Miniprotein binders against q5jf28. Designs and how they scored, part 3

Target 1, 318 residues: q5jf28
Amino acid sequence: MERERLIKTVEAILRGAGYRVARLDLKGSCFDLVASRLFLLLFIKATVNIDTITEEQAEDLKRLAKFFKASPLIVGLRSKSGELEEGVVYERFGIYALRPETLYDALLNNELPAVFAERGGLYVRINGELLRELREKHGYSVNELAQLLGVSRKSLLNYERGEQAVSLDVAIQLEEIFDEALAEPIDILRAKVEADLNVKPETPLEREVFERLKKLGLGLVKVKKAPFNAISTEDDIRLLTGIDERKTRSTIKRAEMVAEVGRIVNSGGVFILEKTKAEVVSEVPLIPKESLEEVKDADELIELIDKLKKEIKEKLFS

## First folded at step 3 (miniprotein)

Design a13b
Fold by ESMFold2-Fast, scan of step 3:
Structure a13b (fold): chain B 318 residues (1-318), chain A 85 residues (1-85)
Amino acid sequence: as target 1 above (318 residues)
Amino acid sequence: SEDTQRLLDQIYEQLLRALELLWKAIELAQNGDTDTAIKLAHEAVQLLTEAIDIARQLGDETLVDEARQLLSFAHLLLTEIQNRK
């Protein structure tokens, strides 16, 4: 399958570049891969056609990236306009989108992309101050260089002021004329995104659990398109928090995913269920909602989580 | 042990600093400041070389592999910058 091949390719690129990677197999998730290498943390959505990403998925991806101080990234092959080009950065709901070959060049060949697609063409941001210095050094007047490039005088002045990106054709001409790198790279691995972290719970059970966790002193960031419902945080505590009515096969699979994601983002996991007996799945405790009434604060919740993990270990080795 | 944890913290600091230097070197090189880019990339190489040595002494293959990947990246960057006049 095209999608499966794409995801495996992206995972191979990341692992080849020394990233630790967790892969999710969750329909509708805002990300398919999370990858960490030292200070770099990437949340990646891999999709054959970048136009299939919904605004809701994009918002959740940006929330995760903002909370974890990570970069969100879309890796894909095409859009409604056709095949994505290597070395070109596209945009979907404020998130960079690019081909796997572009990611490969950035991570393994130290070649950040500089070309971006925008309505009506391909563009490059250039170092305007350096452009002016090179123009003056080579003895070109503003009008002479503008004529040589086939642009207006006003456009050239805007380029030199850093107020306007140049077309790809102009960028190529400038590098040929001056024999210097003028293009500004697009730092796809350190993208800053804006997102509203104050999203309200939507279901009655979510509202009840959120209120209880808030009473324990935990801050909460809600997400919809992930294997967890919220990120719970207090001081050095971070918990990827799942919320379900009851334990299902879906709950178990999501707990397994939470364990893997948590390893990459240095966060614990917990699932809070309306009805369940306390148990642990892949080091992620599943606890009944009533257990939250038995603890006084965030520290006691962590103690409960640690106790449950210890109990399963003792049972396995007894 | 406390000694092992101290060395691990040192390795992580070296790797994190090296990565920052390499990304800054890329930025500078693409803006035409090749001399500063080369200087920062060499600083990263020094940090990564030290990190690899400490990680090998600790027997941490994962850290050795991570540092080695970054060192390869640093050398590739240095070669690219030096060949661009």
Scores: ipSAE 0.000, ipTM 0.173, lowest interface PAE 13.4, mean pLDDT 86

Design a13c
Fold by ESMFold2-Fast, scan of step 3:
Structure a13c (fold): chain B 318 residues (1-318), chain A 85 residues (1-85)
Amino acid sequence: as target 1 above (318 residues)
Amino acid sequence: SEDTQRLLDQILEQLYRALKLLTKAIELAQNGDTDTAIKLAHEAVQLLTEAIDIARQLGDETLVDQARRLLSLAHRLLTFIQNRK
């Protein structure tokens, strides 16, 4: 499938599984879909070849996932090594990568993958304690079972201690010998990632806006590969914050995307521009930089945002 | 065009229905219900064959390839079940 079809496929899987979904059509974005169901939140990058994802995109994806306590996922079809296998989890810059069929199984069949790819093959983490118990119950010595599996004594002991994953063929042999599920699933829907949330603004305008927002008491998480430039936060306040020098067609499109994403992640949106008339696009206010001088703290900024949204609503019904 | 979008929506629906049927067929086969598994796998084959025809009509080689991969999986599943009987 080409990229557009891949994204539509992933979106259909998520919606079929009961997720609320927002899709981005933004070239170079670190994510293409964000999906929520109950307390699960997924940021998904869809790419035909998983090797095309840049380190910068991966870092931004992990920042978003860490901030929102979400799972980042890459959904793709191939790598430089060829087609991705169904049921196998790959890794790109610390982010799980998998086929749409694997996502379907996880979401619609409650079947998490257990096989992961690493340099030199396919591997499975197993329940080492259960393996030892089954070995002893069936009367196999360490040497006897190692011989049956074609592995070293040291490898078998490492498997039983949970210190080494087994190759896929060994995992299959073990489950056949003991007639018991030994594979540990990979929880792709609750992946925990680490990322540096203290990234510095890069442009003069971003530095000015960040400094002003910080003076209002807001914490800031900078992102580059998203429809917004930062997440502004204090206590229960979350604002997907766009920054532009002037209102362009790109600004309008990104504000629309921010509104859509915000609904899924329970966050407001605002665009701060060097110079513009105050206005609202899809419930997202666009305010001039000078308006930040008119508010004393984060609460007053939220009041300004809410006032602008209310004025639009009142104008429609007056 | 609107006709092209409608055909695309039809292909995606057929692919998801086929995938759902194959997933259920695999589950049933593993649980010993091979007759129902075979029936569902054949239904998936029919849906995938139709999807391939529509994808070819659209000239979408990538969708044709993806549908053929699922069709291959369906045929492999049918062969595997049949050989175990």
Scores: ipSAE 0.000, ipTM 0.096, lowest interface PAE 22.5, mean pLDDT 83

Design a13d
Fold by ESMFold2-Fast, scan of step 3:
Structure a13d (fold): chain B 318 residues (1-318), chain A 85 residues (1-85)
Amino acid sequence: as target 1 above (318 residues)
Amino acid sequence: SEDTQRLLDQIFEQLWRALYLLTKAIELAQNGDTDTAIKLAHEAVQLLTEAIDIARQLGDETLVDQARLLLSIAHYLLTQIQNRK
């Protein structure tokens, strides 16, 4: 399966570059991999065709990236226009999209991409001040250099002012004429994204749980396309929060994913269920919603979570 | 076909085994067990070279590219280990 091979390749690139990686096997998720190294945190969506990503997935990916101060990234192989080109950055809903070879170059060769695709063309942002200096140093007038490049006088002036990106062909010609690096790299590993963190819960159970968590003083960031339903936060407390009517195989698998993701993003996990006996799956407690009435604030909720985790130790000695 | 599926199964087994070996080699190199890391990385190189050969016979350019990426990671790891000796 092409998708499986893509994900394995991306994981190998990240691990080879020294990243800690957690992988999700969750259909429809906004990310497939989360990776951390030093102060860098990446949420990655791997998809063979980048056009298959939905706006809903993209918005959730940006919410996670904004909340965790991470960079979102799409890694893929093609679009409706054909194969993605190595070294070219594409865009989908405000998120950078690129080939695994481009990620490899960035992480293992310390070579960031400089070419981006826009409106059916390929473009490069250049150092306009340096361009002007090189033009003057080599004795070219604005008109002379514009003629050599096959562009208008107005376009050349816009390039020098940094108001317009150049076509890839022009970027190549400029570097050949001046024998200098003019391209500005695209920092795909430190992208900043904007997202609305104030999203309303959708189901009756979610609304009830959100209300109870808010009464404990927790802020909430709702997500739809992830193994958890919300991120619950208060000061230094962060919980990847799942919400389900009852325990199912899906609940267990998502709790395992929450545990793995939590280790990478330094966050705890909890699942709140309509009906269940308190238990722990991969260090993630599953508690009935009524347990939220046993605690008065966020600190006591953390104490409850910690006590449930300690229950495993007692079970091992019994 | 039956022949195509057999070759695909072989490639996937080689890729999975190579990925496991590379992951283990990276872990060992980070822990200072350089000699074992080099041996596992070379084993991964052999498996990936075989996978590339089979993928080319199938005409599957995507599998060739993916195996080459893993091969590049193996070579990168070997270079990093040798530069630190």
Scores: ipSAE 0.000, ipTM 0.214, lowest interface PAE 14.8, mean pLDDT 85

Design a23a
Fold by ESMFold2-Fast, scan of step 3:
Formats: C-alpha cells, structure tokens, sequence
Structure a23a (fold): chain B 318 residues (1-318), chain A 85 residues (1-85)
C-alpha cells in the first residue's frame, strides 16, 4: 500500500535523524506521526495526495502544533497538479507540505528548502538587504537591474525591502549576476501557524466533563480528529483527555495511542467515561466521571491519576 | 583493552548484519517484495544506530562514517520504494 510505505519511510527518516517517534493507526486523524528531538517537536500528516487532507484535519493539526509549540507538516507525493518536486515546499490550509526527500535533506543533510510553490508558480524569498548592497556594489540603478531581470521597478524595490518573493527564474538570474547566495531557507522545522484554541464541546457528555474540569481550574483545548477529545492544562499540568460513554475496543486502542503520543509530547493521559470501573491501559487511567467529584483542583486530579497507576503496578508485582 | 576489542567485535558484527539485511532488502525491492524490503531496511537502521552509538563512545570516526554510509543507503532504498510506480 502506497500510504503505508510513505508512513514507514517518514518514520525511518525521523528515527534516523535521532527523533523519538510515535505512530498513530487512527482513520481520519489530523496527524499520523509525532516526533521529538531536544527542543524540536513535529506533528506530521502523511498522505499520498496532499489534496485529500480536509480543512477540519488541517485546523486540528494547527491547533495541536500551536498548543505544543510544535511544527505541523504534511508529507506527501502528489497533488491534483501532479507529482510534488523535491526541494519545493507546498501549502495546504496554511500548513507546509513537502516530499519525504525534502524532509530527509532538512533532517539528515542540514539543508532546508528555499523554493515554495504558490498559485501555479515557483518562488524564492531572498535577502533583500543583501540584494540592495550587491546592486549598489556592482553599480546598477534600480531601473537598470529591473530591466535586466525583466521585472517592474516596484517589484525590485519590494524585493529589496523583503516584502515580495522572486520567481525561481529571477532567483537564478540574481545568483548568475552577483555570484552570491541570496535565497532565504524556509524553516519547516519551526513553522509559524495560527489556530483558534477556543472550540466548544459538542456532545452532552463532553459538555459535562468540560464543565467539571473547568471547575478544577483546568483550561481546555478541544480537538476532533485525534485519539483524545481535549488537552486539559493548568500551569505545568498537561493531560491528553479522552471522553467516552463506556469502555470499548476503540477506547482501549485510543488510550494506547494517547500513552504513546504523551511520551513524545511530555504529557499525561486520562480517559473519563460515563460508566466504568477505574482501571489503567498503558499507563492511561480510565475513570468514571464521578471520580472528578473526589478531587477539588487540578493537583488532586494528578494525585488520583498517579495513585491509580501505582496501585495497578503494585498488584502486578505483588 | 579486552573491553575495547569486545566492543569493536560487536560493532563489526552489527555492521555486517546491517549490510546483509540491506543487500537482501535491495534484492527483494527489485523483485517487487517491497513490504519485506521495508521491514529488513528498518531492522538495518536500528542496528546501525546501535553501532554508531558504540563507535562514538569509542571515538572511532571511521566506524561512525561506515555506519552512516550504510544508514544513507537504507534511507535511499526506503525513499526509492516510496516513489516507485
């Protein structure tokens, strides 16, 4: 399967670059891989055709990336316009999309891409201040260099001010004229994204759980396309929070995924269920919503989670 | 020392195993058995990271370079499989 090969390739590149990686097997998820190394954190959606990513998936991916101060990335092979080019950065709903080879070069060869695709063309951001210095050093007026490049005077001034990217053809011409590197690399590993972190709960149970967690002093970031329903946060506390009516095979599988993701993003996990006996799956407690009545604040919730994990560990080894 | 020789023997064994796995993975990929090729290439990657870690502890840059070259071959194979038509 092409998608399976893509995900395995991306995982191999990340692990080869020294990243810790967690992979998700969750249909419709906004990410397939999360990877961490030192201060870098990446949320990656792997899709053969980048056009298949939905706006909902993209919004959730940006939301996770913004919250965790991570870079969201789409890794793919093609779009409706054809095969993606190596060394070229594409965009889908404000998220960088690139080939596995481009990621390999960034992580293993320390070579960031500089070319990006936009509106059917290829473009390069350049060091405008350096361009102006080189133009003046070589004795070109603004008009003379603009004529030589086949661009307007206004465009050249915008290039020098760093307000406009040049076409790939203009970037090549500039390198030939000045014999200097002018291209600015695209920092795909530290991408800036905008996202609304204030999304409302959708189901009656989700509303009840959110209200109780808010009473404990926890802030909540709702997500839809992930193995958890929300990120619960207060100061140093971060919990990947699942919410279900009852324990099912899906609940267990998602709890296992939450445990894996949590290890990478340095966050705890908890599943809050309408009806269940307190238990732990892969170090993620599954607790009935009534357990939230037993605690008065976020710190006591963490104590409850830790107590449950310890009691189960003790039973396994005694 | 005896400890240094033991670690060198371990690295050579890891590099030999990784090379054998990659050679077989390349052959399998050429024959269309891409799933097995990926599994063997990933196993080689793991062995190579273990070898690199030990080689760095020993300060043997030649062994680090050898392991890194095999690692690049493994990634090249995985990328080739990914981009096959």
Amino acid sequence: as target 1 above (318 residues)
Amino acid sequence: SEDTQRLLDQIHEQLTRAHELLTKAIELAQNGDTDTAIELALEAVQLLFEAIDIARQLGDETLVDQAEQLLLQAYDLLLQIQNRK
Scores: ipSAE 0.000, ipTM 0.178, lowest interface PAE 15.3, mean pLDDT 85

Design a23b
Fold by ESMFold2-Fast, scan of step 3:
Structure a23b (fold): chain B 318 residues (1-318), chain A 85 residues (1-85)
Amino acid sequence: as target 1 above (318 residues)
Amino acid sequence: SEDTQRLLDQIHEQLTRAHELLTKAIELAQNGDTDTAIKLAYEAVLLLLEAIDIARQLGDETLVDQALQLLWQAALLLEQIQNRK
């Protein structure tokens, strides 16, 4: 399938660039890959058509990126308007969207894109101060350069002040006139996003678990489109927290995914179930909700999690 | 069948070409031509991803494993170049 090829291509690019990568196979998830290298952390949604991402997925993706101080990215091949262009940055719900070739250039060639698509056109942000210096050095008045570019005097002044992006055509003309790079690169690997981290639990079980975790001193960041329901946090403690009524095949699969994601984002994992026998799946403990009553604070919960993980490890290496 | 043989011929050509590209990329990287090495390694990656897809459709796990092994070699080369190792 086209989507499978896309995801494998993105994973290969990331691994080839030295990133540690975890891949998710979860229908409807807000991300398909999470990747880390040095000081960079990326949450990536891979979708053949970038218009298929939902607002709910986008909000959760931004929420995860904000919490982990990571950059969200959409990697895709087309939109309703046709094929995406290499070297062009698109946007959906405040998240950069680009082709795998553009990601390759950024990661392996250290070539960031400079062109972005907006309202049916292609635009470039330029170094306005440098533009003014070059204009003055070459002896052009504001009116003369504006006429050469086919733009208004007001637009040229806005370009020089850094208040307005230029069309791609104008950017090309400027490079031809001055023979210097004026384009500002778009730092797709360090994108800043805003998101509301104060989202309320939706189900009765989630509300009960959240209340119990809050009583232990943990803060909670709710997510809907991920293999976990929340991120539980206190100081340096971070737990990718799953919540289910009972253990199902879905629970096991999501616990495995939580283990892989946790490895990349340096976070622990735990699944809290209405009723179950305590066990461990891929180093992620599955514990009954009542176990939260056996601990007094966040530190004791971490001790319980570590104890369960150590118990299974000792059995494997005994 | 004719269709199965055609797909087998296609995947073998892709694997052969990918191996040739990787061999050349390694040689170029060792000689300091890292830009060309990266380009050839990436071309190999694209061929291998297609070969994996075809091999999986055929249910040939041996061919999938062979393609994945070459893909790992390409990824390792790209990582080494990126890290200047």
Scores: ipSAE 0.000, ipTM 0.166, lowest interface PAE 15.9, mean pLDDT 85

Design a23c
Fold by ESMFold2-Fast, scan of step 3:
Structure a23c (fold): chain B 318 residues (1-318), chain A 85 residues (1-85)
Amino acid sequence: as target 1 above (318 residues)
Amino acid sequence: SEDTQRLLDQIHEQLTRAHELLTKAIELAQNGDTDTAIKLALEAVRLLYEAIKIARQLGDETLVDQARQLLLQAFRLLIQIQNRK
C-alpha cells in the first residue's frame, strides 16, 4: 500500500537522521509519527494526498505541537492539484506539508526549503533588512527599485519590513540585481503554530473525569484524534490521559501507544475507566474512575500510579 | 498566425536550452564546480525570464507554468549552493 510505504519511508528518514521515533497505528489519528532528537520534537501526519487531512485532525496536531513545544508536519505525495514538488513547502490548515524527499534533504543534507506554494503561486520569504541595505548601497530609491521589479511601492516597503513574501519571479530578479542571496530558509523543524488549548470534554464520562481531575488541581488539554483523550498537567506532572467506559482490545492498544509516545515526549500515561480492576499495560496504569474520588490531589494520583507500576513489576518477578 | 508560431518556437527553444543548462549546472555543483554551476544556472534563469515574458504576452499559462517550474529548480540550486557556503 502507498500509505504504508510513505510512513515506512518517513520513519526510515527520521531514524537515519538520528531521531528517536514512535509510530502509531491508529485510524483517524492526527499524527502517525512522533520523533525527537536533542531538543527538537516533531509530530508528523503522513498522508498520500495532503487534502485528506481534516480540520479536526489539523487542530489537534497543532494543539499537541503547541503544548509540547514541537513542530507539526504533514508529509505527503500529492494534492488535488497533482504531485507535490520536491523542495516546495505547501500548507494545510496552517501546517507545513512537504514531500519525503524535502524532509530527507532537511534532515540528512542540512538543506532547508525556501520556496512555498500559496494561492496557485510560488513565493519566497526574504531578508527584508538585507534588501533595504542592498537597495541603499546600490543607490535605488524605494520607487526606483519597485518600478524595476514591477511591484508597487507599498509591496516593496512590506518586503523590506519582512511583512510580505515575494513571488519567485521577484526573488530571482533580486538575486540577479544584487548578486546576493536574500532568500530565507523555511525552518520546517521549528515551526510555531497557534492553537486553542481550551478544555472541552466530549462525552458524559469525559465530563465526569475532567471535573474530578480539575478538582485534584490538574489542568487539561483535550484532544480527540490521538491515542489519549487529554493531557493532564500540573507543575512537573504531565500525563497522557485515556478515558474509556471499559477495557477493550482498543484500550490495550492505545495504552501501548501512549507508553511509546510518552517515552518520546517525556510524559507519563494513565487510563481511567468507568469500571475495571487496577492493572498496568506497558507501564501505563488502567484505574477505575472511583480511584479519583479516593485521592486528594495530583501528588496522590501520581503516588497511586507509581505504586501500581511497582506492584505489577514485583509480581512479574516473584 | 505566423507571428504566433514564431514566438512559440522561440519559447520552446528557450525552455529546451534552459533545461539543458540547468541539468549541467546540477552536475557541476555535485562535482564541486560551483562557480560554473552558478554561471549556467543564471544563464538558464535569463532564458526562462525571456520565455515567461513572451508566454505571458501570448496568454499561454501552460508555458508560463512550465518555465516557472524550471525557474524553481534553478532557484533551488542557487540557494543550495549558497547554504553550503
Scores: ipSAE 0.000, ipTM 0.267, lowest interface PAE 14.9, mean pLDDT 85

Design a23d
Fold by ESMFold2-Fast, scan of step 3:
Structure a23d (fold): chain B 318 residues (1-318), chain A 85 residues (1-85)
Amino acid sequence: as target 1 above (318 residues)
Amino acid sequence: SEDTQRLLDQIHEQLTRAHELLTKAIELAQNGDTDTAIKLAWEAVQLLLEAIRIARQLGDETLVDQAYQLLIQALDLLKQIQNRK
């Protein structure tokens, strides 16, 4: 129940800020919400305790974010240390984690957070060049300002060079002394993450399907903790690609999720099955793997997908 | 305290305005004026999120629940409109 309330709160914040949002109901997924507005795309994992996110989920979330040039975010309420603080950015496996109130402030009040938590305290990155200019303008020597702040000379020089973040207490003191905004905001909406996009398929069926798609000229980004197994791409073509041995209730639900996610990330969807009769679920075709032998390249695969969607729609209304 | 009473009055005003905006948004959406309905629903969402934040700071879970119920209704309306576009 606490998780459901969290997810609905995050969804409301995004929609209130003008984002188009798709929500996933998939246990173990690396994201629960994907949201788009103008040039921004967000993949969001909502979890009550941020420590429950697994390394595998975090790696997949970063892969999706890197591929789609999106920002990954974790939204949560607590950690092993207790409740998360508003306005503070935490980190889990290289992904920013924050409270829903922090996201609300960023999206609806134009207030990006500037404070980040690191083992041992709260810290702020400051504009070091501006700090040096203000120090000199007000007539403080390095030693004088360091003594006033209760820091070492070396620390102050590192602050001015932008090589060291200041404690929250020091950041507050600096802004009081100079009456100027020195804190650098953390751009949580445009976070850059690194991820290995060259992950190998794990099952025999996945390996076979990947080889067939590669022969068609498609690049592949494998994910495990999502409603699809891979993103298939070539030039402007992007397909959220599911792979299953047979059609199950799970296959149908994941196809529906792929359709929803695809609308937000401007990508098509397809499910490739070991054995199936060709059909369409929420405009996502389910095709047998042998159909990949009927096409010579990525363009023909898209033509097959489009033809199948049209044929099934025509039969449904006939 | 007087400060607590002022915050409670603020929440009451926010909830009343949000309810009014949501009621108007639903009517407009039913009549096909979806663009205006979206604008009013978003205004309601913003008021409700502010009310929830204040209510949580005051520790008033009853007000949090009341605001949340209206928020769910606003969210559902926005979802319905998104699906039709």
Scores: ipSAE 0.160, ipTM 0.583, lowest interface PAE 4.3, mean pLDDT 87

